# VH-VL binders against q0aze0: the designs that were tried, part 17

Target 1, 268 residues: q0aze0
Amino acid sequence: MKIILVNNRFKENTEKKAQEIAGQLSALNVEVIIDNGLDEPYAGTVDFIMVLGGDGTMLRAARRYGQRAIPVLGVNMGTVGFLSNIEINELAEYLPLILREEYSLEARMMLEVAVFQQQSLLTRVFCLNELLLRSNSPRMLSFALEISGQKLEPYRGDGLIVSTTTGSTAYSLSAGGPIADPQLDAFIVTPVASHIINKRPLVVSPEREISLHLLEEREAIIGIDGQIKMDFGAENRVLIKRAPHPLLMVNLKAKPFFTSIDRSLQRQ

## First folded at step 13 (VH-VL)

Design V10
Fold by ESMFold2, fold request of step 14:
Structure V10 (fold): chain C 268 residues (1-268), chain A 123 residues (1-123), chain B 107 residues (1-107)
Amino acid sequence: as target 1 above (268 residues)
Amino acid sequence: QVQLVESGGGVVQPGRSLRLSCTASGFTFSSYGVHWVRQAPGKGLEWVAAISYEGSNKYYAESVKGRFTISRDNSKNILFLQMDSLRLEDTAVYYCAKDRIYYTKSFYGMDVWGQGTLVTFSS
Amino acid sequence: DIQMTQSPSSVSASVGDRVTITCRASQGIKSWLAWYQQKPGKAPKLLIYAASSLQSGVPSRFSGSGSGSDFTLTISSLQPEDFATYYCQQDNYFPLTFGGGTKVEHK
């Protein structure tokens, strides 16, 4: 059995715990690859991904591995979030089920984000929460939003968020978007400080294709899951679709979304 | 340099057919929607047809619908207009034009135009 | 079909004058309107797209405004090279449609 153990190298507590857990798994004849964020994603075949840490570490794991159809377990190490399933002190209890592959999976929609410059693909990234388009200057943006070939009224304001339902509790929420049940598949399109009256958040079918481009020369940024930042200008275009594969989140322990929502939001 | 060059215009009899071509160079033709626009002598501009960058969506002015067919060959960078059942009112200079935004099935303005090719009729 | 009505049909003006051309759509087209300039014997040239966005290489004396159904092209100080015919075109609905044109002529 081969497992990727994902941690955050900038938090020494998670590094020490990751090494301890890797040793325990090795003693059980499990091959462990540690992904602390320093190196490129492991390219080989693995059976399971274990994420030690909070939602940010899960977002990186989803971005790196979410399209490989590999079960991903979130293990909380102290900070309550939306994406962990068990606590670190419960890991020993659940290890036998993990090793026997006796767990259920919850599918979470991901975004496929393609960014272009002058017809050339700059990057293609998969993300769990959101894409942000935002001004990088005191000037507001003027930009076009297209949904499945239909042009909406041009946007004028600070920017726009396109999120998944999982991402509805992240930046989209702060910008005035709704909290969505993460079991739903949808895009949530949330304006950021729009200067056009009646620009409301949109909930959009996951079968749609969404695109953005600037209508005027302005300094802008594309942000992805709050972790990747790219410059965005008048020669760029971004295309957004539902990713081919959802993130497969492991469910070992019931963690009701609606019962715990207030506590989870407190930690964001 | 971004360039569009029309050809295939000429003198024809009413009811006959012509095929116009537009050869593109200096840009990635397959990334952009393209249009045909015509202008009768001494008259204003009339949009005729447009086709999306992959050729999947085709649109026509009512005056030509059912008679004209727009198509493209992305491997050869050529836009076509097949004009059947020609009428005297189809007399015009025909321009091809590139839309300004790549990788979209919508249209955002025609930023590059050809020189035009004249279609007219014999008496 | 969306009918695009331009006025005036012609304008007689001098270098330095402020010139205003209007365009009305028969129904709302959001802000999806373009302005083109055409000089005799030449292909049209895109000036303005999305009602108010200036195409690259177009002088800043050209500006566009409006949304919905009423739009305006303004030349703030007419130059000798600006004597031409100007067309609006909506690109929100198919078929795409041009206005009838406005000829700006030397007085």
Scores: ipSAE 0.599, ipTM 0.833, lowest interface PAE 2.0, mean pLDDT 91
Fold by OpenDDE, fold request of step 14:
Structure V10 (fold): chain C 268 residues (1-268), chain A 123 residues (1-123), chain B 107 residues (1-107)
Amino acid sequence: as target 1 above (268 residues)
Amino acid sequence: QVQLVESGGGVVQPGRSLRLSCTASGFTFSSYGVHWVRQAPGKGLEWVAAISYEGSNKYYAESVKGRFTISRDNSKNILFLQMDSLRLEDTAVYYCAKDRIYYTKSFYGMDVWGQGTLVTFSS
Amino acid sequence: DIQMTQSPSSVSASVGDRVTITCRASQGIKSWLAWYQQKPGKAPKLLIYAASSLQSGVPSRFSGSGSGSDFTLTISSLQPEDFATYYCQQDNYFPLTFGGGTKVEHK
């Protein structure tokens, strides 16, 4: 068995723990790769991914490895979030199950985000939560939203979020988007401070394609999962599709989503 | 420089066929939807047809449906308009134009036009 | 089909004048309206797209406004090179349709 441990190099406690766990796994004849985000993602074949940290670390892991159809376990290390399944102090208890592959998987839809510059692909990213388009100035944006070739009314506002159902409890929620069942596949399109008061979010079929581009030459940015940032101008377009593969989240410990929503949100 | 150049116009008899071509240069032709727009002498602009950047979707004005066929060869950067069963009312300068936005199956305005090719009729 | 009605059909104006052209759609087309300028013997030129967005390279004296079914093109101060015919065009529905045009002439 080969396992990737994903941690955050900027959090020393996660790095130390990753080394400790790596040692333990090695003693059990498990090959371990540690990914702290410093280097390129490991390109070799692996059987399992453990994410040590919070939601942010999970999002990074998903972007780096989610398209590879590898089981991903979130191991919480003292943070509040939605994407961890067990606590770090529980890992020893569940380790035998992991090694025997005795666990359930929950498929979570991801976004395929393609950003273009003058017809050239700048980047293609698979992400778990959302794409954000927002103004990089105090001025309102004007941009076009296209869904499956259908043009909606031009948007005017601070920006727009295209989120997965997993991402519905992230930035989309703060912007007034609906809370969605993570087991449902759908896009959630949430306006950010639209000039139209109470502009409704859209719930869009995962079979559709979404496109955004600016209608004026203004400075904007694209954000992905709150971690990737890039400049976005009049010559750029972003195309969003359902990722061809979902993230396979490991379920070792039952965590009812709907009964935990209030608790989780109150702590954020 | 971005450029479209129409060709194939001329004098034709009613009921006959004519094929117009539009050659693109200076931009990635295959990334843009393109249009045919015509203008009768002394008259206004009339949209004729459009084709998506991949060529999978074609759209026609009612006045030319069943008679005209729009097509493209992205490998050669050429747009075509096959005009069959031509009528006197088809007399016009025919322009090709590109859409403003790339990789869209919709349309967002025509930002580059050719100089047009004239189609007229003889008895 | 969407009918686009431009008014007036012609305008006589002098250099420096404010010129306003209107375009009405037979039904709502959101903001998906473009304005074109055409000079005699020349191909049309895109001025404004999405009702109010100025095409790159077009002078700022040109502006567009409106949404739904009523749209306006304004030339704040007419210049000698602005004498031409102007067309509105909707691309919200197929078939795409143009207005009848407005000729801006010397007074």
Scores: ipSAE 0.875, ipTM 0.937, lowest interface PAE 0.6, mean pLDDT 95
Fold by ESMFold2, fold request of step 14:
Structure V10 (fold): chain C 268 residues (1-268), chain A 123 residues (1-123), chain B 107 residues (1-107)
Amino acid sequence: as target 1 above (268 residues)
Amino acid sequence: QVQLVESGGGVVQPGRSLRLSCTASGFTFSSYGVHWVRQAPGKGLEWVAAISYEGSNKYYAESVKGRFTISRDNSKNILFLQMDSLRLEDTAVYYCAKDRIYYTKSFYGMDVWGQGTLVTFSS
Amino acid sequence: DIQMTQSPSSVSASVGDRVTITCRASQGIKSWLAWYQQKPGKAPKLLIYAASSLQSGVPSRFSGSGSGSDFTLTISSLQPEDFATYYCQQDNYFPLTFGGGTKVEHK
């Protein structure tokens, strides 16, 4: 069995724990690849991905490996998040179940984001939470939102968030978007500081294609899962679709999303 | 230089057919939606038809639906208007025009126009 | 089809004058309105898109405003090259539709 162990090299407790867990797995004849964020994603075939850390580390794992249809387990390292399933001190208890594949999978929709510069594809990335378009100057943006060829009223404000349902509790929520059941597939389109009085968040079918472009020259950026940032100008367009594959999240321990939602939001 | 050049206009009898062409140069034709717009002598502008950049979405003015067909050949950078069952009210200069925004299923303004080709009738 | 009504149909003006042209849609078109300028024997030229956004290369004396159903093109100080016919066009609904035009003429 071959496992990728994803951690954050800037967190001493995750690096030491990752080495300890790798040792435990190796003693069970499991091949372990450690991805601490420094190197290129492992290119070979693996059976399982274990993420040691918080939601940020899971977001990186999803971007690197989410389109490979490999089970991904979030292991919490002491900070409550939305994307972990078990605590680090419970790993030994659940490890036999992991090795026997005695767990269920929850599919989480991902975004496919294509960014263009003057008709050329600049990049194509996949993300779990959201794309953010935001002003990078004191001036407000004026931009067009198109959903499957249908033009909405031009947006004027600080920006826009296009999120998955998983991302509904991240930046979209802070901007006034709804909390969505992560088992649903949908886009959530949330304006950021809109100056147009009737611009409400939208919940949109995952079959739609969403595109954005600026109507006036402005300094803007796009952010992807809060971890990738790139400049965005009047010559750029972005196209957003549902990604071909969902992230396959491992469910070993029941996590009562609705019962715990208030506690998780107060911490976030 | 970004350029559109129409051709195929002329004098025709009512009820006949005519095919207009628009040749594009100086830009990536296949990335943009394109339009046909006409103007009768001494009259205003009338939008006729548009086609999306990949050719899958086609739109027509009510006055030409069922008679005119818009199409494009992206490998040759040519826009076409097939005009069937021509009527006297189709007398106009026909312009082709490029939409300003690439890779969209919608239209955001016509930023480059040809000089037009005249369609008239001999009575 | 959405009827676009321009007013006035013509205006006589002198160089330096402020010229205002209005355009009314028969139903709401959001801010999806463009303005075009056309001189005799020439193809139209895009001035303004999305009601108020100035096309590249168009002088800043041109401005557009409005949303919903009522829109305005303003030339703040008319220049000799601005004598022309001006058309509005909505691009929110198919079929796209032009207004009837406003001719700006030398007094």
Scores: ipSAE 0.583, ipTM 0.828, lowest interface PAE 2.3, mean pLDDT 91

Design V11
Fold by OpenDDE, fold request of step 14:
Structure V11 (fold): chain C 268 residues (1-268), chain A 123 residues (1-123), chain B 107 residues (1-107)
Amino acid sequence: as target 1 above (268 residues)
Amino acid sequence: QVQLVESGGGVVQPGRSLRLSCTASGFTFSSYGVHWVRQAPGKGLEWVAAISYEGSNKYYAESVKGRFTISRDNSKNILFLQMDSLRLEDTAVYYCAKDRIYYSGTFYGMDVWGQGTLVTFSS
Amino acid sequence: DIQMTQSPSSVSASVGDRVTITCRASQGIKSWLAWYQQKPGKAPKLLIYAASSLQSGVPSRFSGSGSGSDFTLTISSLQPEDFATYYCQQDNYRPLTFGGGTKVEHK
């Protein structure tokens, strides 16, 4: 068995714990790769990914490995979030199950985000939470939202979020988006400070494609999962669709989503 | 430079057929929807037809539906308008125009136009 | 089909004048309205899209406003090169439809 431990190099406790766990796993004749985000994703075949940290670390792991159909376990290390399944102090208890592959998987839809310029692909990213289009100036953006060849009224505001249902409890929530069942595949399209009062979020079928482009020459940025940032101008276009493969999240422990919403939101 | 050049216009008899061509250069033709727009002498602009960048969707004005066929060859950067059963009211300068936005399933204005090709009829 | 009613059909103006052209759609077209300029013997030129978005290279004296059914093109200070025919066009619905045009002529 080969396992990737994903941690955050900027959090010393996760680094130390990764080393500790690596040692333990090695003692059990398990191959271990530690990914702290410094280097390129490990290109070799692996059987399991263990994410040590919070939601941010999970998002990074998802972007790096989510398309490889590898079970991904979130191990919370003292943070409040929605993407961890067990606590770090529970790992010892569940480790035998992991090694025996006695766990269930929950498929979480990811976004495929393609950013273009002059018909050239600048970048293609798979992400678990959301794509953000945001103004990079005090002025509002004017941009077009196209859904499966249908164009809505031009949006005017600070920006727009296209989120998965998983991402519904992330930035989309802060922007007034609905809380979505993570077991449901859908796009959540949430305006960010629209000039139209009470501009309603959209719930869009995962079968549709979403595109955004600016209608005016303004300074804007694209954000992905709050971790990737790039400039976005009038010559750019972003295309969003459902990723071809979902993230396979490991369920070792029952974690009812709806019963934990209040608790999780209160602590954020 | 982005350019569209129409050809194939001329004098034709009513009821006959004519095929117009529009050759694109200076941009990725296959990425854009394209349009035919015509203008009768001394008259305004009339949208005739459009085709998606992939060529899978075609749209027509009611005045030409069933008679005109829009098509494209992305490998050659050419847009076509097959005009059958031509009528006197089809007399016009025919323009091809590029849609403003690439990889779109709809339309966002026409930002580049050809010089046009004239279609007239013999008396 | 969406009927685009453009007014006036013609306007006589002098250099420096403020010129206003209106376009009314038979029903709401959101903001998906384009303005074109056409000079005699030339192809149309896109000036404004999405009702108010000035295209690259178009002088700032041109501006567009409106949403829904009523739209306006304004030339703040008419220049000699601005004498032409202007057309509005909607692409919210198919078929795409143009207004009847407004000819801006010398007074």
Scores: ipSAE 0.877, ipTM 0.938, lowest interface PAE 0.6, mean pLDDT 95
Fold by ESMFold2, fold request of step 14:
Structure V11 (fold): chain C 268 residues (1-268), chain A 123 residues (1-123), chain B 107 residues (1-107)
Amino acid sequence: as target 1 above (268 residues)
Amino acid sequence: QVQLVESGGGVVQPGRSLRLSCTASGFTFSSYGVHWVRQAPGKGLEWVAAISYEGSNKYYAESVKGRFTISRDNSKNILFLQMDSLRLEDTAVYYCAKDRIYYSGTFYGMDVWGQGTLVTFSS
Amino acid sequence: DIQMTQSPSSVSASVGDRVTITCRASQGIKSWLAWYQQKPGKAPKLLIYAASSLQSGVPSRFSGSGSGSDFTLTISSLQPEDFATYYCQQDNYRPLTFGGGTKVEHK
């Protein structure tokens, strides 16, 4: 059995704990790969991914491994968020179940984001929460939103968020978007500081293709899961669709979304 | 050097057919929607037809629907307009024009135009 | 089909004048309106798209405004090369439709 341990070298004292867990797993003849974010993602065959940290570490793991249909377990290392399932001090209790594959999986929709410079693909990224388009100057953006070949009124404002339902509790929420049940597949399109009053958040079928481009030359940024930043200008275009594979989140401990939502929002 | 060059215009008899071509160069033709627009002598512009960048969606003005067929060959960078059942009202200079936005399912303005090809009728 | 009505049909103006041209759609087209310039014997040239966005290489004396059904093209100080016919076009609905044109002529 081969497991990837994902941690953030610079946060949550996770490096020491990852080494301890790797030692315990090795003693059980489990092959362990540690991914601390500094090297390229492990490309070989893997049976399970264990994420040691908070929601941010899970977002990185999802971008690196989410398209590979590998079970991913979030292990909280001190700050409770929306994406962890068990606490670090519970790991020993649940480890036998992990090794016997006695757990359920919850599928979470991801975005596929393709950014073009002219007609050339600049990058393709998969993300769990959201794509943000925002101004990178004091001036507002003017931009077009196209959904499956249909144009909405041009947007004017600071930007736009296209999120998954999992991302509905992240930046989309602070920009006025709805909280969505993460078991639903949908896009949530949330304007950021729009100067056009009739621009309400939209909930959009996951089968749609969404694209954005600027209508005027402006300095803009694309942000992905709040962790990747790219310049975006008048010659760029971004295309967004549902990623081919959802993130497969391991469920070992019951964590009811709705009964815990208020507490999770306070801590995030 | 972005260019569009129309050809195939000429003098025809009403009720006959004519095929116009538009050859594109200097840009990735297969990434953009393309239009036909016509202008009768001394008259204004009339949009005729458009085709999506991959060729799967075709749109027509009501005045030509059922008589004209737009198509494209992305391997040769050529746009076509097959004009059947021609009427005197079809007398015009026919322009091809490129849409400004690549990989779009719709249209955002025609930023590059050809010089046009004239279609007239013998009288 | 969306009827696009331009006014006036022609304008007699001198170099340096401010010229305004209006375009009205028969129903709302959001801000999806383009303006084109055409000189005699020449192909049209895109000036403005999305009601107010200036096409690259077009002088800043041209501006567009409006949304919904009513739109305006303004030339702030007419230059000799601006004598031409101007067309609006909506691209919100298919079929795309042009206005009848406004000829800007030298006095």
Scores: ipSAE 0.664, ipTM 0.867, lowest interface PAE 1.8, mean pLDDT 91
Fold by OpenDDE, look of step 13:
Structure V11 (fold): chain C 268 residues (1-268), chain A 123 residues (1-123), chain B 107 residues (1-107)
Amino acid sequence: as target 1 above (268 residues)
Amino acid sequence: QVQLVESGGGVVQPGRSLRLSCTASGFTFSSYGVHWVRQAPGKGLEWVAAISYEGSNKYYAESVKGRFTISRDNSKNILFLQMDSLRLEDTAVYYCAKDRIYYSGTFYGMDVWGQGTLVTFSS
Amino acid sequence: DIQMTQSPSSVSASVGDRVTITCRASQGIKSWLAWYQQKPGKAPKLLIYAASSLQSGVPSRFSGSGSGSDFTLTISSLQPEDFATYYCQQDNYRPLTFGGGTKVEHK
């Protein structure tokens, strides 16, 4: 068995723990690769990914490895979030199950985000939570939302979020989006401070394609999972589709999503 | 420089056919939907037809449906308008124009136009 | 088809004048309206899209407003180079349709 341990080099406790766990796994004849985000993603074949940290680390791991259809386990290290399955102090208990591959998988839809500059592809990213378009100034944006070739009324406001159902409890929620069942595949399109008061979020089929572009020559920013930032102008377009592969999240411990929402949200 | 250049216009007899061409340069032609728009002498603008950037979808004004065919060769950066069963009311300057937005399944205005080519009829 | 009614058909004005052109759609077209300027013997030029978005290089004296079915193009202070014919155009529905045009000419 070969496992990638994903941690955050900027959090010393996660790095130290990764080294410790690596030693333990090696003693059990498990090959271990540690990914702290400093280097390029490991390109070799692996059987399992263990994410040590919070939601942010999971999001980074998902962007780096999610397209490879590898089981991903979130191990929480004292943070509050939605994406971890077990606590670090529980790892020893569940390690035998991991090694025996006695766990269930939950498929989570990811976004395929393509950003263009005058027909040229700037970047293509698979992400677990959301794509954000927002103004880079105190001025409102005017931008076009296109869904499967259909033009909606131009949006005017601070921005727009296109989120997965997993991302529904992230920034989309803060912007007034609905909480979605993570077992459901759908796009959630949530306006950010729309000029039209009470403009409603849209729940969109994952079979559809979404595109955004500015209608005026203004400076904007796109954000992906709150971690990737890019300048976005009048000559840019973003195209969003369902990623061809979901993130396979490992479920070792049952976590009742709906009954834990209040607890999780109150801690954020 | 982004440019469209129409050709193929001329004097024709009613009932005959004519093929217009529009050659694109200075931009990625295959990434944009393109349009034909005509203008009768001393009259206003009339949208005639449009074709998607991939060429898979074609749209026509009712006045030309069944008679005109829009097509494109993206490998050569050329837009075509095959005009069959021509009528006197088809007399006009024919413009080709590119859509403003690339890789779109619909249209967002026409930001670059050719100089036009004149189609007229002999008595 | 969507009928675009443009008014007036012509307007006589002087340099420095405020000129207002209106366009009404037979039904709601959201904000998907374009304004074009055409000078004699030349191809049309896109001025404004999405009802109010000024295109690059277009002077700020041009402005557009409106949504739904009623739209307005305004030239705040007419300049000598602004004498031309102006057209509105909707692309919310196919077929795309133009207004009848408004000729801005010397008084």
Scores: ipSAE 0.789, ipTM 0.901, lowest interface PAE 0.8, mean pLDDT 94

